# VH-VL binders against p53630, part 5

Target 1, 237 residues: p53630
Amino acid sequence: MNSKSQQQEQQPIVFVTGTDTDVGKTFVSTLLVHKWKAAYWKPVQTGIESDQGDSETLKNFKIAASTWQPPIFTPTYALQKPLSPLQAMEYEPNVDIRLLDFVVPEEWSAENPLVVEGAGGVCVPITRKLEITTDLIKHLIETSGHPVYVVVVARSGLGTLNHTLLTWNHLCDNGLRSHLFGVILNGEPNEGNVQALKKFGVNIMAQVAQCTTAHDQDMELHELPSVESLMTQQDVE

## First folded at step 11 (VH-VL)

Design i1
Fold by ESMFold2, fold request of step 13:
Structure i1 (fold): chain C 237 residues (1-237), chain A 120 residues (1-120), chain B 111 residues (1-111)
Amino acid sequence: as target 1 above (237 residues)
Amino acid sequence: EVQLVQSGAEVKKPGESLKISCKGSGYSFTSYWIGWVRQMPGKGLEWMGIIYPGDDDTRYSPSFQGQVTISADKSISTAYLQWSSLKASDTAMYYCARLGKWDDWLFDYWGQGTLVTVSS
Amino acid sequence: QSVLTQPPSVSGAPGQRVTISCTGSSSNIGAGWDVHWYQQLPGTAPKLLIYGNSNRPSGVPDRFSGSKSGTSASLAITGLQSEDEADYYCQSYDSSLSGSVFGGGTKLTVL
């Protein structure tokens, strides 16, 4: 049944970035994809010599409450070495990543949101011109024809205040404040860190933990905000 | 027109094996979950399990885990429910049903049912 | 009987309004999972009647409506007609079972 498809409003692109590698971007992306009935795109994947990649990880991650089967789009670039895209190109000199190559997949019907997962953190270098993840976000804002928002994934524990504030302030200083949905903290709940970040004006969208049981995964999914509520929040602000 | 057409009624003895089928048409078979639901004589509906034919992801109700096997053959758009050794208590109506794409766990289209009778 | 509790039967005269309750727990309806309703006419397969708590698919008359509150859901039928005589099932996801659960069913009799 297509009762949830709403063609009147233009569906958003939500870019998932992080404070660092290995903070849980793919886990969070998986939760958001299932919560929002969204499509998924990892535009640039590195490390494929030893890893199936984040698209396969998301495809294989099952959430019992969800029967959603996301459209998963092919990376525009896939490189061998587990390095930043810039550095990985040193080992594949026939590859020259250009921002203009990152167009939203034609296969995306725009009946639902698109979750786009970035490589590493906001300053990770992507192109030989030293364009970074933040430049990719700006590129999508300028060229996609869709509303673009940003979610920052950060660890919940020690060190997160510094890393989260640096990432948040970097995005704001680059003119992206009006695009920021907020931060998702991943790991054991830490109310002290949540309250401290809120005092600095950081919007905490959710706290999640990588879970061992289907029940916990269901509860994590249920507690996430809807994309509509997040868009409404941004419009008021 | 979405249709789910099930195999015909079966009369079996305890200990026999059985495989019943559900053929989907009018939609992309590999793009939707299909599930099995039991209805014991004079009783209500019980979910048994679901399969996604696109990748064979299969989930079973705890009550039916290890009791039946759910499978699919995407080349002929057909899902299956099978028993290795039937019991008299397996006597029931068995429905296949498709899950809707946009609503989790929604059984949007149903087959006509397959009556299975198991008696000594 | 079942994880979701329904009255075994309800009855009403033509033109009247009847309701069918569906009571769950904190692991299903109470956790906020959607409720779907199915109609099973005598001798036939179930068919979808209400989905996502309150939505009607095409072809279902607007005299059928659904609602959800707390741990319970309700199906209302107004303007009762003889063809409404059927069994009605509610259904939800249950996180403790990691799967779907149905109510025990309610036989509607039109007097």
Scores: ipSAE 0.801, ipTM 0.907, lowest interface PAE 0.7, mean pLDDT 92
Fold by OpenDDE, look of step 11:
Formats: structure tokens, sequence, C-alpha cells
Structure i1 (fold): chain C 237 residues (1-237), chain A 120 residues (1-120), chain B 111 residues (1-111)
């Protein structure tokens, strides 16, 4: 039995959300999937008319230090237009996304963590009833039977403070404080923003960025916290 | 039980081509990496490359890139190592080994080895 | 020559404790990459002995132990037995080479 297989009896579901679209959720999810030897699921994919999809992006992202081959589960919904799920559905009248439709894939053996990537930010509408990403997170907490945690991806640079704090506070105000692992900042390192966010009680998990060399990518992966350490921190708080 | 069984010893001349095999059993062949490791006579272990039979993703050591070709036939759970033109310096024991699923770059099971002798 | 450095040979009497060192650098062991150990008995294929720095696979006696600190790893064998006579190799990942690296191997002789 491998060291990684000696993880907790019940593996967690980790929902990766962001402050906005295009903040690097897919990139961060990829790093976490490889770091934690996790499976991957994006419940809602939009823009398939012009994009290969985030699942394919994750699949094709190679990390030299990692020999992990992530199980990737099919999106519950795949929409044509590169818009928010609600807007994309306007072009597909026969599609009606409901929270109840989101069931953890049966193919997930639960022997490893499941990374779930959300669409856009926490307030992105997913259903025609104007339910948002936060409601999806709550749904998974209520129905999955597994520990569910949240990682927020945010930009590292100028302007991120407002969006990060709004997102963080939104999640806290919605009763998810105990489910928050922390924030991963994506972009050029910005210690000023890190310190500022920490003063507001935001847990900064890591700073990451797209790397130009395999070496730098490997090192960045290694610097991410383990899922075990994050879970332990939650138990102490 | 996980087993890797390699093809028999080979005696070749310089310039000849060669393809040796490694058959896996006792596990899902397409779900694990298979690697090749060279051991020259009286020398240490050298990683050559790995292949994931599930999608044929292949990675080579820089020292062996372009020198050998690693492939797999998942229909018969077999991995291959081949040379287009052998050199005397290719004389060595060659091991195939499976990589563990949960630990990066862990060679958890090994074949018995294939001795390749290249001489004029 | 090898990216990971091992002593070429070590020896001990039956019942003694021996240690085999594996010295790396900031691009492999020092970067935090796991170290694995393999035992190669004379005329046989390597066998996994220690994985993930200090874990023993099933069937490996507890008299074998692994540790890692800084840029180095160590394999310790207590209660040395005649059947322990073999070559031992450490292995890790090197980020500068983007690949697996082995130590040069250590021949253990039981006196």
Amino acid sequence: as target 1 above (237 residues)
Amino acid sequence: EVQLVQSGAEVKKPGESLKISCKGSGYSFTSYWIGWVRQMPGKGLEWMGIIYPGDDDTRYSPSFQGQVTISADKSISTAYLQWSSLKASDTAMYYCARLGKWDDWLFDYWGQGTLVTVSS
Amino acid sequence: QSVLTQPPSVSGAPGQRVTISCTGSSSNIGAGWDVHWYQQLPGTAPKLLIYGNSNRPSGVPDRFSGSKSGTSASLAITGLQSEDEADYYCQSYDSSLSGSVFGGGTKLTVL
C-alpha cells in the first residue's frame, strides 16, 4: 500500500472557485489535481463551440515531476456559447440546469480527493432560477456525503483586494467559513496584497503563476500544501 | 500478483536493429506507467524512459532521447524497447519496471531483465 | 557522475548496524522530492526496498529503515544478515533534468 493510499478514510471534495472568470481556475485545479493525486470534475462547461474545454486542458497539461494520470469525469452540462451558464442556456432552450442534476460522478471511487472546478466566480448564475455557484457548493455539502472544502482562485496583482475580499466575505456570510481552505493567488508575486488579505483574516494557501520552464513548474507544484495539512488546519480552527 | 516478464537474452552485431518486450500481468496494464532502466555491466541503474499504455504518453531521459524508442501494445499488455541501429556500447542488462500509482516516479515492480550483447 | 552520490561499498558483521548514505542537491532531494531505495541481490533484478523516504512495502523486514534530511537520504540496516549482501540504490526525481535519477549504488558486504 502506497503512502498516498494511507490518506484519510473519507476523501474530500474540494471545490475550486474564483473571483472572476479567467483568473486561472483551470491552471490551479490542474496543480491541485497533481499535487493531491486527485480526480477532476467540471460540472458545467460552456463555450464548447470554440474551446476544447477545461477538462481537455487539464488532461493535456504535463508536469514533469508528476506521473499522476488524473481521472477526469464528464461535465454534467456542456453548453455551446462561451458565456455564463445562464446566458449560454438562452441559446439552448431545451437545456434547463438544476442543482439536483449535479451528482458526484459514480466513477469516482473516493480513494482519492475530487477537485471540482466551478464556472466563473461565486455569484455566477447556474440555473434559470438564478441559483449561483455558492448554491452548487452548498448542494454538494448537503448531498455528497463527503467533506467539502473550497479553494478561491484570485489574481495576485493590482485590483485583486476588492474582488478577493468580496468573494471571501460572501462565502463566509453564506455559512461556508468552516469549509474554506484558503485563497490561491495566481500571477506575479505580490507580497503587499498577501499581507493585506491576511490582515482581513483571509487564509493565503499559495502564490502561483504560469511558468516558462519545467523546473519552475515542478518547484511550484511542490510548494503547494498537501490536502492533509489543509484538513488538519480546519480541524484546529 | 503483479508480474513483469521480459523477453529472452539477445546477441546482436553493431548496426542491427532490436526490439525487446515486457509483458505485464496481474494488474490493469493501461493504468500504470512502464519504464525502462539500463544497467551496463558492472555499473549502476540508468533511467531511460517511461510510457503510459493508456494513451501512449511517453517520456525519455535526455540521455536516451532519440537513441531508443519506447512503445506499448495494450491489447497484449506488452511494452517494448527498440533500437534502429545497435552499438557495442548498448551492451547491457535492460529492466522494465512499473511505476506506482500514488507515488511519483516509484518503480514498484520490476521485470527479470533482458541481457543484450552487441559485439562484432 | 551519478546525480545522487552513494559510497561505493560498505561492510558489516552479522548483527551489526550499517548505514548507506545518498547525497543529492537542491534540484532533487533538497527540493523535497521523495527518495526510494532498491535492493539488488547478486544476479537478480532490483527490488523495491523503501519508498517515500521511509515506507516499507509488504514483505520488507522492519530492520530496514529510510530517512531524509536536507539534501541527503539514508538507508539503515539493523541486525545485519548474510542475505543482506547486495547492491543498494537510492532513487529520486531531479527537477533540473526533468526525470528520475539513481545513485551510483552501494555494494554491501556481510563479513
Scores: ipSAE 0.869, ipTM 0.935, lowest interface PAE 0.6, mean pLDDT 95
Fold by OpenDDE, fold request of step 13:
Parts: C-alpha cells; structure tokens; sequence
Structure i1 (fold): chain C 237 residues (1-237), chain A 120 residues (1-120), chain B 111 residues (1-111)
C-alpha cells in the first residue's frame, strides 16, 4: 500500500519557519506531517528544562482522521534554556552549534517527505557565528540532495502583516523565493489580512486554527494542500 | 506474509467475562494499528475500535465506548478485545484487522474472525 | 441504519457489468475522505478489494474498479464471474463520529 507521496522520484524536505516564536509552528508542522504522511525533525530544540519539547508535542497530538504515525527524529541539539539557540548556548559553554552539524537524519528513508521545524523566526541566531535560521535553510538546500521548500507560519490577527511581509521579503531577498511554498496563517480567520498579503505577492497556503472539536480539526487537515500540488505549483513558477 | 490469527470460537452465558485475541505476524506489530470489527449474524460490518501497540493509543467507536476494552501485548504481538459482562446481543463474529500505513483508516489485512455466542 | 448506504443486493449474469453504490454524507464521503471497499466471500473474512477510492491491491483483478464523486462512491465489476458472488462493503471515515464507518453491505448474486 503506497501513498501518492511514495510515488515521487525524490521526496522533499519542507522547512517550517515562522514570523516569531509561539506563532504555532509546531501545530502547523503537526498538521503537515499528518497531511503529507511525513517524517518530522526539529534540528534545534531549546527549553528542555521546562517543557517536553516540540517533538513530543507533535507525537502526542492526535488527529482523529489520521492514523499516520510519524517518524520523529531526535534533535541534533537540545538545549536547556527556553531561549534562542544562541542565547541558550550561553548557559551551556560546551555546546557549539555549527551548520555543518545539521545533516538530514540517516533514519529518514526518504519514502516520505521530511518536515523540518525551525526555531523561532528566520532571523533567529543559531550559531555563535551569528548564523541564522535562513542560513540553516540554505545549508539544507546545498547539502541534503533533496528538493527543499519553506513554509512560513504566521499569526492571522492584528499585526501579522508587518511580520509576515518582513519574513517573506527576507526570504525572497536571500534567494529563497523559488523555495517558498507559502504562508500558513494560524488563528482566527482574517480575510482582510489574507487579501492584503496576497496583494503583496504572498502565497497563502491555508488558514488554520487550533480547533476545539475533533470534527473541525479533521476538516482543517483535509483542506490543507497536498505536497504534490505545492511542488507542481513551484514547477510552473 | 502478513497474518492475523484470532482465538477460537467462544460460547458464553450472559454476565460472563470474555477476552479474545488476535496475533499478528509477518510485520512489525508495533508499527501498525489493529482494529476490531463486529459482524452480527447476517448483518454488516461495524467498527469497534483501534489500538496502536507501539504506544497503546486506543480509539473507540462511540457505540462501543465503555462497552468493550481493547488492549495489546506487544511482547507477543497480540491484540485483545474483552468484555466484563457479556450480553446476548454480543453474539457476533468479531474480526481483527490491521490498518495500512499510508492510507488513513484502511483495513488492509484481516483475521479469520472469532465467533462469540452468548446464550442462556 | 448504516452511516453509508448501499443497496442490499445486486445481481448480474456472467460477463456482465454490475455497479454497487455507496452513498454517504457531508461528514464522510462528501467531506473528501477516502473510500475503501471490501469483499467478503461466503463464510470468510472480509478482504481488501479497493483502497483510496480507486486503487487495487496486488492480486485484485482489473475487473474491479472504484470511483468517488460528491457524497457517493461506486464499485464497478466488469466481466462478472461466478467467484465474484459475495458481500461487498464500502468503508470511509466520518468526521462527526471521529471514526470509521461501513456501508450496510451489498450481496452480489451471479445468475
């Protein structure tokens, strides 16, 4: 029994970033993982002293419509403090995060897409050399041998326009325009913001929210675009 | 080859407890869901519930929630369906079935069934 | 009674084409959830016949085909053979019930 995703010649790596921390990257990643029957990898996890980590959150997030059991790969780095990777390393002098250390998990069989969740936003520093999330994305593009795409998670509500556009433009200015799948807005539906962002050339993939009912969650999952459709869209552009 | 082998037919009285089994082989038992499906005599298929032996995540049909207990022993690749107190209306064929990996809620392999007869 | 509605019975002569319908609602088939089909020969356990609306597993002849549209799905059998006499069940997921649902089953008789 094979999914359509397995029929792809080369499975993609989809990097999930955000406009900020706590915008719902983990939640969106969870939805994408289940929608695409994907594996999950968070290269850098911070705050393990106080929370279970995003990998565990994703693992424990159950979607009634989905019977997918996602392969979850261990973070390359796990830091204690709930800070940016750079700041968290200040409390762990023996930890020195390097971009070269980020290698796609060997356990990934490439039979399905790999969803990679970033820490914070695109400009979050992750190394002592002040390399940022954008640099990590570029690193994966250069070294993984797989098609790499980016999904931006943003809040749906007031104030998201500025942050979303800054993030979007940043990625475009850094040569990643052709790698951008789009933006997923997380929160209460806001058609005004959707339309505004579209006017600026931002591709809105979906609007999602943490649902209170299983039914709504199922429907939300179903309405997400397939990875195949997104890849096809990129080939046309 | 994937196989699901169920325990033998049961004849019980109302009020008795029962636990039937389904043993999986030919695949990684902890990597696939196992479901139970009831078929009343001369009737259709009814989904009862599923369990993921890898972490014991269990989901029940609303119609069977609280009526039965689904469990698994991964050490022997066996799933269970049990009743604390059987009713005559529990008389049916019970199938275990594996859920496919890539398609949601797909029962790709089935056991041979366990006939449960409950009568006074 | 069943969440998915099937005709109780269909019949056909050898070599004919028969179709079994499966009618759902906006909370299952109409919501876009995949439909699977199972064949149950007399006195045997169900067997997977069609998955993901229209896919055949290994060993299933191409005489069997599945389709889905709107709130309904359909199983078509061409070149009907005597061994096709069985009960057929459609199955899907229902969002309102947060679980799997089956059709009532269709008894196919080969005349």
Amino acid sequence: as target 1 above (237 residues)
Amino acid sequence: EVQLVQSGAEVKKPGESLKISCKGSGYSFTSYWIGWVRQMPGKGLEWMGIIYPGDDDTRYSPSFQGQVTISADKSISTAYLQWSSLKASDTAMYYCARLGKWDDWLFDYWGQGTLVTVSS
Amino acid sequence: QSVLTQPPSVSGAPGQRVTISCTGSSSNIGAGWDVHWYQQLPGTAPKLLIYGNSNRPSGVPDRFSGSKSGTSASLAITGLQSEDEADYYCQSYDSSLSGSVFGGGTKLTVL
Scores: ipSAE 0.897, ipTM 0.946, lowest interface PAE 0.5, mean pLDDT 95
Fold by OpenDDE, look of step 16:
Structure i1 (fold): chain C 237 residues (1-237), chain A 120 residues (1-120), chain B 111 residues (1-111)
Amino acid sequence: as target 1 above (237 residues)
Amino acid sequence: EVQLVQSGAEVKKPGESLKISCKGSGYSFTSYWIGWVRQMPGKGLEWMGIIYPGDDDTRYSPSFQGQVTISADKSISTAYLQWSSLKASDTAMYYCARLGKWDDWLFDYWGQGTLVTVSS
Amino acid sequence: QSVLTQPPSVSGAPGQRVTISCTGSSSNIGAGWDVHWYQQLPGTAPKLLIYGNSNRPSGVPDRFSGSKSGTSASLAITGLQSEDEADYYCQSYDSSLSGSVFGGGTKLTVL
């Protein structure tokens, strides 16, 4: 076995959520997948009528420093309209998303971490019963048999404080505090916001930015923490 | 057992075209990168490029970009290195090598090499 | 001319310890990229010797060891044997070149 394959015996599932849509969840998931040599799964994909899908975006994203070829698993649900899952289902009356439908892909060998990308933010409804992304996270915790952790993606710039804190507090209030790895801020570096968030007890994992040079992309991988270090940190708390 | 078997030695003249091959066995050919490395007589190793046969993603060293073409035929688990017009300076040993799955840019298995001699 | 710098030659007597250095820069080893080592016996293809700075693949004796610090890496061979006579190459990734880089190679002679 190669050194990077000799990770913990039981590999984690890391759920990537965000403060909103278009905050860069797919981009951050891509970085994490390559950093951790992880597999990728987006349980619910919307907007397939106009978009290739986040799975394809991740697949086509090339990092020069990485030779990792991520296993990508098919979404459990793929909906046509670029809306929230609940709204998208209004246009597909035969689709009824249920939390029980979300089972970790059997193709996942569990020899590497699984990065799971959520749709939108934590309060996005995903079922006709008005269950939200947070409920999906809880479902995976209860049913997967693996350690489950959460990464929150947020914008780095102006206006992010309110959304980030609301998201963070929401997850904490829902009993997920011990499952939170931290926040990854996406955009131009903003140390003021970083310091402000830290004062509120938010763990900032990293600051990243899109549309960088190949060199900058390579270097961003080094700035991300290892999954092992994050897991160790959680055990101490 | 993982094996990479390369085509035999080549003797060519300047201006001629050439395509050499590397056949992989003992593993899933479409699940691993294959790279080419040049070693000129009495010199060190030089990375030329890599290809992922699963989707034909190809990456070249800047020094070899436009100088050679790397390709693969996954139906027969074979990678190729080709020249459209050889030069005397292309005289070298050429190795194919597999990249490891878990370690970036690790050449974990190597072919036996193909000697290419270009002389007038 | 190689991006990674190795001594052109080293020598030792049987049973001795020898070290081969590999000096890089802030764009490769110094940037945190892993270093791999290859052994090339006379007239043969290179063989993986050390991967991920310090790991030995199956079949490689424990008298071979690798380390990395700062912008440099090192290969150490203890209990030198006659069969160790070969060329040794370090290899890493360089972010400025967006590709793999090799050292110039070191010829090890067993006296």
Scores: ipSAE 0.885, ipTM 0.941, lowest interface PAE 0.6, mean pLDDT 95

